# VHH binders against o26223: the designs that were tried, part 116

Target 1, 191 residues: o26223
Amino acid sequence: MKLLWTSQHIKVTVHIDGKVSKMDVLEAIKTRRSIRKYQDREVPEELIDKILDAAMCGPSAVDERPWHFIVVRNREMLEKIPEVHPYGAMVKDAPVAIIVCCDSSLEKIPGFWVQDCSIASQNILLAAHSLGLGAVWTGVYPLEDRVEGIRRLFSIPEHVIPFSVIPLGYPAENPGTRDLFDPDRIHLEKW
Short names: E, the ipSAE of ESMFold2; O, the ipSAE of OpenDDE; V2, 0.75 times the mean of E and O plus 0.25 times the DockQ between their complexes.

## First folded at step 6 (VHH)

Design v113 (framework vhh_7aqx_2; at its last look DockQ between E and O 0.00; V2 from the best seeds 0.00; counts 0 for: pae E 15.8 > 2, placed apart)
Fold by ESMFold2, look of step 7:
Structure v113 (fold): chain B 191 residues (1-191), chain A 125 residues (1-125)
Amino acid sequence: as target 1 above (191 residues)
Amino acid sequence: QVQLQESGGGLVQAGGSLRLSCTTSGRTFSRYAFSWFRQAPGEEREFVGAISSSGGYTDYADSVKGRFTISRDNAKNTFYLQMNSLKTEDTAVYYCAAKKYSGFSWKSPSEYDYWGQGTQVTVSS
């Protein structure tokens, strides 16, 4: 006989509709928006696992895969990020953040780690969006004061470079989609 | 697909003014660059002027510089050709045309994907 205990701090979601939402990749790319307001709602670990799996699917220069990820759920740490990251104020309100880092000891060709970590960061944004979450990329590198502040706060060693901080959660805003296509940016054969 | 419809053609005396409109039916009007071309009887289709998708870049044929002005109104899905100081040499059928991407030349008709049916402009002495 199973006895179930419930508390006021545990939310259980029951799905009545048998449909599972899937998002086409072009739709995800076109409709993703930076989300800076989040519901007071926990993000399940399995969603974070899926997002990080997607982050590691990106290409990298000569397959160097220089990325590392710090998952931050601790409230006190999230609240400290804006103290060293002036434009990261929304991070204190997020249920979780992912810090994308480069381990420079993994570089196989110097200088391409920025592209590698940018690809991983964008995959995080797209995967979060496809799972019904909102996220925003807040820049750390190349701003030295932010790099050193984040490194000190999270005990990141000198050979590891914090690249971005990505707060995420269930969105509490809907800024809508934008049509940003500009044919004047496209050049056939030559400039 | 983008469909184009010209309006505003007609008969005008030399020295006069006329404004042509090209209205588009399409959900992505702001994505296209537009041009006006004209064709007099017995002649090839001639470039008149172009406007970029952003509206920030325009070009004109030498024969109309200083007299004609192209503009666009994305809220109305319409672009315009304001023709001032008209000459009898401006008599032609005027066509609007649209292209999706930048190319080597804005002046070649072969670079434009969509065309209107044309509107007659006749400038009398």
Scores: ipSAE 0.000, ipTM 0.206, lowest interface PAE 15.8, mean pLDDT 85
Fold by ESMFold2-Fast, scan of step 6:
Structure v113 (fold): chain B 191 residues (1-191), chain A 125 residues (1-125)
Amino acid sequence: as target 1 above (191 residues)
Amino acid sequence: QVQLQESGGGLVQAGGSLRLSCTTSGRTFSRYAFSWFRQAPGEEREFVGAISSSGGYTDYADSVKGRFTISRDNAKNTFYLQMNSLKTEDTAVYYCAAKKYSGFSWKSPSEYDYWGQGTQVTVSS
């Protein structure tokens, strides 16, 4: 049946050249979801560059910024990731994945590289979401077999530690929104 | 706390074979990656071979690849170095070492939490 036509579209600026509507930071944080199903569509190199720029802007302990990134587009290599990462099955279906690594030679304070690489990983997820892409963080470190499997698959040097594998692409699913605010986890002045 | 004890060292002729064992104590053998290092007189301690906590991955120094094999037996809390086609250059004190996985290289002695006291291997020509 014919429904009343609405005029909401006249208020929206649409970019058809691969851009998305601008969202504010709080909206991006609250609406980002793990995406594991991707369209059969390439992600432009320009968007990957913007995501990696954002990843490198994270805070790091004593400004050590120990992160390095491997961008994987090769289909055969993506298909091999699930062989060394049991919960990485979705990676084989992604058009691209980013491997977040720590170069231990850049570490200035022992152990904080895990936090540094976690921040870089989260920034990748948020930046991807803000650009209309979907992504998911699949854990590598601290599971020795995953670390060694990824290291050997991508010829990663001994002093470099693969931390996470983040497949990304244009979303083929919409898991909806989450209501996660829990005031019982907030303590005023003391525990 | 983990303690390591080597055994199986000795004198062997070039071309021969020898099997080193490292017995471990402590609560969780399966949580540790294990390695063998060696030190010849007047030289630094060098990496020989390593085995991951799962046993799924091994690594070897280029000088011993194809000749040496590292393995582990979780039921016996023991890991081994099988040395075949021994050369006079393999003469050294052999040390076993253990580390909880830290994400760093197997080849750096400084990454290891526990060490054995060493066992002498002498290969005569």
Scores: ipSAE 0.228, ipTM 0.637, lowest interface PAE 5.2, mean pLDDT 86
Fold by OpenDDE, look of step 7:
Structure v113 (fold): chain B 191 residues (1-191), chain A 125 residues (1-125)
Amino acid sequence: as target 1 above (191 residues)
Amino acid sequence: QVQLQESGGGLVQAGGSLRLSCTTSGRTFSRYAFSWFRQAPGEEREFVGAISSSGGYTDYADSVKGRFTISRDNAKNTFYLQMNSLKTEDTAVYYCAAKKYSGFSWKSPSEYDYWGQGTQVTVSS
C-alpha cells in the first residue's frame, strides 16, 4: 500500500498579471499562520516596502510611533541571529528578516511601546500573509539575553530596544488553518 | 532607481551664503534619507550633513555645524543645503546622496545607494 503523499501544493495562484489578489482583512487574520520554512526565493523590495508601510499604520499610544525597523538581507547576519536567539533557528533560512525595535526617546508614555511594537509586528505578519509571504514572530523582548544579543549583533544603540525578529519568505510549508474561536472566552457585560 | 541632481553651486566670497538644491526623481522621495557630502581636491569625500526620511532629524559634521542647514521639501522632491558663513575651507565639490530609510548610520558614503554628479562650490578669500 504505497501511501501516495499527495503533496497538496497550495497553489498560491500567483496570478502572473502582477495583481496581487487583495486578501480581505478578515481572511488575512483568520488564515494567517506562523511560517518557519521558506522557499529559496528572494522577496522583492516592493513587498517589503508594503509590509513596512503596513507596520507603520498601526495605532500607538498618543501617536508616539516609537518603532524602528531593521531590514536584514545579509546572509551572514541572518545566520548569526540564531546564535543569540535560540528560537530563531528559521531566520537563517529566510531570505529576509525584519527586526522591530523601539526608540525609547520617542516614547511619550512609558511602557506603551510594547503594545505599539506588538501592533507593528502583527501588522507585518498580516501584511506578509496578504502578500503571499510567510512569516513568524520570534520574540526578543522582554528576554534580556535575546535583547542584548540582538543589540550587539546589529549594533543597536542603547536607547533602542529590539522587540521582535520576523523572518519572511515565500512559504515552503502549509500548516493548514485553525479555528481558534472559543466562545467560552467571551463574556457579555460582566465576567 | 533614484536620480539625484545638484544645483546652486558657484563662486562666493568668504562670509557669504549659498543654497544648494538636490532634486530627486521618482515617487518615493519621502522614503529616502538624504545627505550632503563634499570632496575637496586631493581629499577624501567627507560627510557634511544628513536629514532623515521624515525630516525630523538632522545631523551635521562638526566643521559645518551652526553654519549649514539641511532641509527637505517632499512636495518638490527636493532637499537643500543652506550654507552660511562660508569659509575658504568649504571649497569642494558637493554631492547629494540618498539612501532608503534613515537607519542608524549615515556618515559613511557606503551607506548611500544613489549619488548626484556633484556641484562645485568655491569660496574665495
Scores: ipSAE 0.017, ipTM 0.458, lowest interface PAE 5.6, mean pLDDT 89
ESMFold2 (binder alone), look of step 7: mean pLDDT 80; pTM 0.826

Design v114 (framework vhh_7aqx_2)
Fold by ESMFold2-Fast, scan of step 6:
Structure v114 (fold): chain B 191 residues (1-191), chain A 125 residues (1-125)
Amino acid sequence: as target 1 above (191 residues)
Amino acid sequence: QVQLQESGGGLVQAGGSLRLSCTTSGFTFSSYKFSWFRQAPGEEREFVGAISYSGGSDDYADSVKGRFTISRDNAKNTFYLQMNSLKTEDTAVYYCAAKRYSGFSWKSPSEYDYWGQGTQVTVSS
């Protein structure tokens, strides 16, 4: 909560810290939901920086950290994503999207980049949620048509693979919490 | 220090075209979003158009959409408003403005960090 005064003496109340900043890790994991409806409001650059920092903190096979990120705020580019991603219709309504990519030249162990980029994608979703934002993971890899469509749209080099597109924004929907605990999927000592 | 200076204003006939320029100094040009506002006599400053950091997204007031185009030239530290199909209702003092990323609306004058002094545009019938 901070009060800012502009040159026109217009008083603006801003939330400098996210409203869910006190959410513990277990609560964040359990209450995160896919959000596909966003307020018509831009996400501060500082929050995107915090989210990307969290994304890069994930564990990576033999510490290869092959991820690269494209931050898309351009409305024209966001509006073109649904043309190459059939289940990405919500992206055009988001104020920002993050494209998670793998630079294959950074890969130290073949095939583990998928897990690495999945971890980075999940960290983006959790970090966004913890900061009062909503996000959804839309899949790109391994669907060849989506991979090439996104590659062409964002001028991504041949050795870089787009993995996921994650639109982000202040949520305009509030889906209920899910109860997903299933004890019959837990085996003690042996299968 | 930080300065924004408009040029290219003047008198033009209805249906004509005019190009405004805003030359900037004293900051990293590529780090700012740029907008044009206008103010007719007795009215509040109203949003005209905006362009993002990358130059890849723009937005316009409904009254000028399809007629005006905003662009930026990072090498020249200058941004522009190309005004086509001008109407007498477009007569106003035009202001250039700059804001760093803040997460707030491009359309609110109160969100802008720096302003030019204004340039008069008069459209005659």
Scores: ipSAE 0.000, ipTM 0.124, lowest interface PAE 15.8, mean pLDDT 83

Design v115 (framework vhh_7aqx_2)
Fold by OpenDDE, second read of step 7:
Structure v115 (fold): chain B 191 residues (1-191), chain A 125 residues (1-125)
Amino acid sequence: as target 1 above (191 residues)
Amino acid sequence: QVQLQESGGGLVQAGGSLRLSCTTSGFTFSDYAFSWFRQAPGEEREFVGRISYSGGSTYYADSVKGRFTISRDNAKNTFYLQMNSLKTEDTAVYYCAAKRYSGFSWKSPSEYDYWGQGTQVTVSS
């Protein structure tokens, strides 16, 4: 029974034959949504590896690549994250979460690590989406209580700063797509 | 206008106690973490301790750990430095500081958004 979910815009053709249909980059960007509900289904390690590979492909200032990643599958730990992250309630329902961190010892130019880790985080979201997973960026940095909460929870050393927590799973919701294009935000040559 | 004002400094004998207060205005108190710094004559300004947004986390320099305690009262827009078992080496101008966003280091004065004018603490032998 080919459940043709004909929802008009996001043809997630789940080919039964395990071939993940290749989503082009523009499609991934335009159709990506924050997913906060997940199926009771494990995410294969191979998908996590692909996501992390994508996370590490982003540019960084002077190629400093300051990022580290904590992959969390332990249910107890996942359940504890919302205790220190008020907007991380969905993490407890995810089969896996990735914590993006910056190692300050790797930083070459001060301050650019935020951009570097942001790019890494966004690549995680896009990669997840392209692989048929749902994810959401829950911000940790720059909020002090969240940073220290995550630091303590995962015994992260002082020179390493947690940046984001990204729960991942097979989506149990479909929020649809949004048109976020705003021509009023475009200025030609001058403001 | 943002203001931080220290109070409670003065002369105290070694082994004594003082409580410093930092009263704030001009910003949302609950949105900031707070720290105390001190500067002795001829020395650089050094980190003393910090308290988080919620007050649930505190951190102290090794030199004051176990002796000093930082607390905050959101209702009063004030945070405190309780200093016990004071030593002559604790003599300094004490500064309160406010920081809204996290960084790699809370010990760096350059990362703080706002500062008080300082209050003198003198510990005599």
Scores: ipSAE 0.018, ipTM 0.343, lowest interface PAE 6.5, mean pLDDT 89
Fold by ESMFold2-Fast, scan of step 6:
Structure v115 (fold): chain B 191 residues (1-191), chain A 125 residues (1-125)
Amino acid sequence: as target 1 above (191 residues)
Amino acid sequence: QVQLQESGGGLVQAGGSLRLSCTTSGFTFSDYAFSWFRQAPGEEREFVGRISYSGGSTYYADSVKGRFTISRDNAKNTFYLQMNSLKTEDTAVYYCAAKRYSGFSWKSPSEYDYWGQGTQVTVSS
């Protein structure tokens, strides 16, 4: 089977082994866990493309879609991330990481780019999980030293803000089941 | 116990230069990011410039970019605002401010933990 992107995108041939139904979405949301240990396996380019496609499908305030992505596979670069991100130690052991960025020139409503990039980050985590991968969101913005460390390490322009670093790979850990539903946090009609 | 003290303000002619200093005490200087704000008579306090915890990044208001430079000296527990090519519209009381990083905005005065008392800068034609 062949799936071709639109003429506005790079044309790629992708093999699709199966389908995801709408009924699988709640399970994906409920079973996604932060994964910080990865197998020594390369993640195929086709899976990264699917993840980034999903990331760009998130809702965006006034449809500004300010997100840009840097895909990092170079081992030497991945090993340098913990030097500028104290809680990013697991990134050096990941086969790939995605840096979610905001292009401030695309911002239409002040401050909403944070929500837009949060949505893109969460879609990366869910898409990775749905494809049998594990990932974790490591925070960059709003911590200014991390923002500037990542900016300098990856030659990011001054008008672009690095938001999150998401290492991903095939999971080498299996966290237990969580039950997070708390009805005391739901208020009807008023506080 | 915590103190921020501005110095270096005064009267200067348009086109001239001034260097403001903010000396701090009562906290670990290297744990804080620092900013300068200014307030002209009848106006709100506006952001001028900021330097990060590491000194690795600086941010400036568009009105001062290219003319003002912020810097810090951790050994002296002091940070500075070098003001070049001064204009009459730069006349204001200048405040130094310190923030241990939290939240999303360094341009809002309400986000800062500590403030100096202000130093007057007057630029004459």
Scores: ipSAE 0.000, ipTM 0.141, lowest interface PAE 15.4, mean pLDDT 83

Design v116 (framework vhh_7aqx_2)
Fold by ESMFold2-Fast, scan of step 6:
Structure v116 (fold): chain B 191 residues (1-191), chain A 125 residues (1-125)
Amino acid sequence: as target 1 above (191 residues)
Amino acid sequence: QVQLQESGGGLVQAGGSLRLSCTTSGFTFSDYAFSWFRQAPGEEREFVGKISSSGGSTEYADSVKGRFTISRDNAKNTFYLQMNSLKTEDTAVYYCAAKRYTGFSWKSPSEYDYWGQGTQVTVSS
């Protein structure tokens, strides 16, 4: 047997005012909020797979796609993250966290991996939101002590840079939405 | 102008102690991570130890762990290498180096923005 794998095509659906429909992109962007409180409920692996698929669909400088991901579900490991990340206290209460990493051996243009991993991180946040989950980006890079702390904690090789830690789960809070549009930040034709 | 200037090198007997200083100017000291490298006769420059920009993290080469301590004094724009229990194998030219953190290896000399001129440390038997 030469065919060992089959593709799965599962659509994302959202309940909107009692109707099941696909979330609009602009709605997802405008309504996504940082979520730091999670229900005591596990996130299915199929949802994590969808989130990681979305993360890898981001653009990258000269298509270098330098990202690697660590999925952490182990409670003991999640509880150790706040020891090396002062603003990561919520991670210990999350059912799962994704660590976004850069493999420097895949970098083709110096420094652009930061933008690449930022795009991957934002796609994780948006995909999680579209699937009914909540998440928050906790910063690792460029804070040297956090980078090296996370690297040691998860046995990350020297050529790999941990960029962000994103805990996620079913939300136990609803902060509502924000209207942040500021026309004074838009300049036509020149400054 | 950016300048890193080593001091404190010299001749010391095995088992003795020596403290190297690296005084810096021309940049915001608190923005930089600092390392010491050494180069023995006929060898390449090797990593000795580093201190993060915050001062909260230090790392050492296996050959010097437990014997050497790196520290920084932001008020004096100076960082140090305290060398204890010196061995003849520690004989080398010691270089101070500074880099902004980029996420990449601090053990490679090529990753550093600024270098001192080097100071000779000779450990006699």
Scores: ipSAE 0.006, ipTM 0.369, lowest interface PAE 9.5, mean pLDDT 86

Design v117 (framework vhh_gefurulimab)
Fold by OpenDDE, second read of step 7:
Structure v117 (fold): chain B 191 residues (1-191), chain A 124 residues (1-124)
Amino acid sequence: as target 1 above (191 residues)
Amino acid sequence: EVQLVESGGGLVKPGGSLRLSCAASGFTFSDYAAAWFRQAPGKEREFVSAIRYGGYTTYADSVKGRFTISRDNAKNSLYLQMNSLRAEDTAVYYCAAKRYTGFSWKSPSEYDYWGQGTLVTVSS
């Protein structure tokens, strides 16, 4: 019985302005840009759920899955984030933000949580983009002031480390495409 | 065709009240922030109030405590309850819609769609 691994091409159908567009994984990766301007439009909960699902599908060290997510829709809270995050000004303009955190108590191997949360964060960005949303990764960790600021603002326990703040919304800008391929960064067999 | 149609204007005595309505059609109103502007004779169009999709409201200082902006997305409608009207409130009132955040809410140039206006006259 040859288990035909039907490569279920996860065709994400994104309704952008009434048009269903299919974006494949490579397209999502190649065309994703940081978006810092958003429409005054709510992001449906369904899309957030899909994004969070994607966020949790990434690998983690020894499958430790140390990530937690705070979904922030409260306008007051969104407006306060820039106060503790100098480069998070766009967060106040977003309809929603996801804060990616690490529960250090879930770490099986110390230090790999940064990679784990990075993967989760990137998956959020890619998923958002594939769904017709714009997002940007605003780094919190490892800057102590930002970490503590976000921690206090959201009453995050000490053993939980805020890692990134990712505002999301329907994009109100188009930064264009970039070709970032650099063959000089590729080494065959040896440096 | 995108349309914003204001109604509810008229003549009112000082201290009186009016409720303006704006009916939107031809676009997804719920995806837009909405605002009221007014233009008095011989003056520039000025910001009155705005409401975002999330319910955030802002008011010009001159109308704070007297005017209330609200919206009904199911009806594609914007409202302006005007209480304690003054002679200086006399103007043509315009409804407007903007899609994008991060811009000046008080600048008319930032809005995408406009109504034709409704005249409010406050006179004894």
Scores: ipSAE 0.017, ipTM 0.264, lowest interface PAE 7.6, mean pLDDT 89
Fold by ESMFold2-Fast, scan of step 6:
Structure v117 (fold): chain B 191 residues (1-191), chain A 124 residues (1-124)
Amino acid sequence: as target 1 above (191 residues)
Amino acid sequence: EVQLVESGGGLVKPGGSLRLSCAASGFTFSDYAAAWFRQAPGKEREFVSAIRYGGYTTYADSVKGRFTISRDNAKNSLYLQMNSLRAEDTAVYYCAAKRYTGFSWKSPSEYDYWGQGTLVTVSS
């Protein structure tokens, strides 16, 4: 006799080029990979809206929710990002990028905006993956040269801090699965 | 269609060694984590050892240092090298496979596919 294993999961279905994508939360977390090669194909505004909705649903310290987002589709602007971000070469080949920013005027607890914007960035990656897109987090903060370069390029006000640049698109690569679980990093009851 | 077939069980004396094999068919074995469970007479199935797709291994405390789990994805096979066998190791040994679903490796209910088992008897 077979032992029944069941897990409750959140079902997300999206019609993309006649395909229905089904991915539960755990599958999305475990199969998401950094994608740096994109198809020459436009990402619909509906999918960007869904991704940004997910980004804003992250937990935030004292509910400060300091995040703002810049959606960049302009090819000339995307091509300039590698000039101010040395590890952002793939951004110029993406159909769209999202810049995650912190509005420091919304910060209630000093320093916690970093965690807030990290959660928003990860939600963007997971939401993109669940919708059949690929994305990668390219770091901006805390590298001051990158922060000021991105700020200048996108006319970001002085009180707003660019945190990450996330190019995204339909993936043109399929990295293999990873098994990253390491129980030596789990301590029960005490260190 | 989906099948896991164990082999290599038998009678051995205490202190002896056995190598168990499990042949997988009917699914893409390389996409699955795999494990060995055992069931001693009158007891529930208990966890012995598991190996993940990336090669990470975990062992029950009772077998650490004595048993070694390994896999060969090209041959769709799972192995258990059992050394320094004890009378307490006497059990039917089952091969099992699952997709990774979190931190639980020791619950039989977490596994998608099961073999029929192979008997290991450790006795003088």
Scores: ipSAE 0.000, ipTM 0.115, lowest interface PAE 16.7, mean pLDDT 84

Design v118 (framework vhh_gefurulimab)
Fold by ESMFold2-Fast, scan of step 6:
Structure v118 (fold): chain B 191 residues (1-191), chain A 124 residues (1-124)
Amino acid sequence: as target 1 above (191 residues)
Amino acid sequence: EVQLVESGGGLVKPGGSLRLSCAASGFTFSDYYAAWFRQAPGKEREFVSAISRGGDTTYADSVKGRFTISRDNAKNSLYLQMNSLRAEDTAVYYCAAKRYSGFSWKSPSEYDYWGQGTLVTVSS
């Protein structure tokens, strides 16, 4: 199956069988939307591999690369996530979710793992979008109850911190385009 | 009421060993994550090792394979076994405890309770 969409200036095409998209980087950034409704279709393993490769390509403070990933496809496990994450109701309807984790034993600079895992999470969202998938970042860290709930549910060791839960699937919604550019947030030379 | 008291510091020769102890009182120690930090003269306080309520451990790269952190919840105590000591291990060692496991284990600001410190000097 193919997904086709066009703007007045740019035609974007994606091959859903895992082939490289024709979307450039700026288009991917500007057209990515949080997707919370998914088709009843499995996501091929090779697409998840490409997404995780992209996640690991992010810059990391002092090259500590503290991220670990849990890939969840088990329906029973996905259905339990909303019990420990109140804003994660959509996860139970996704064919797959990625849990981004920090292994604190790999941390070289205190606190920078948050930036590292944020970069990995955003790369997952952009890579998914470029491959014709939809995803949404559901926050875990720094909310104590969610961190402990996810850790317990997936048997995550205490020295590993679950950072985000990202459900992914083929989109069953199209939220449309947003213009987010705000020139009032740009200051030249000084505040 | 809440107190953490370190002991076991002292003078040792390079290659020697020391065991530090930390006694907790005034709170339910078994509900807390615990850690060792150290501070050498003229330097900032740095992370050494941490242990979860369940016994999972984390170590700074500089001490991995040489130091072992452990806890005894029945005695409300935290320990640090230090082997193969080096001159650069010379510092005041602090034990610390935190209730919340979701924050960075290596950031001093995340800890709720601190001991007064015990001096470890490694010299020949």
Scores: ipSAE 0.000, ipTM 0.245, lowest interface PAE 13.3, mean pLDDT 85

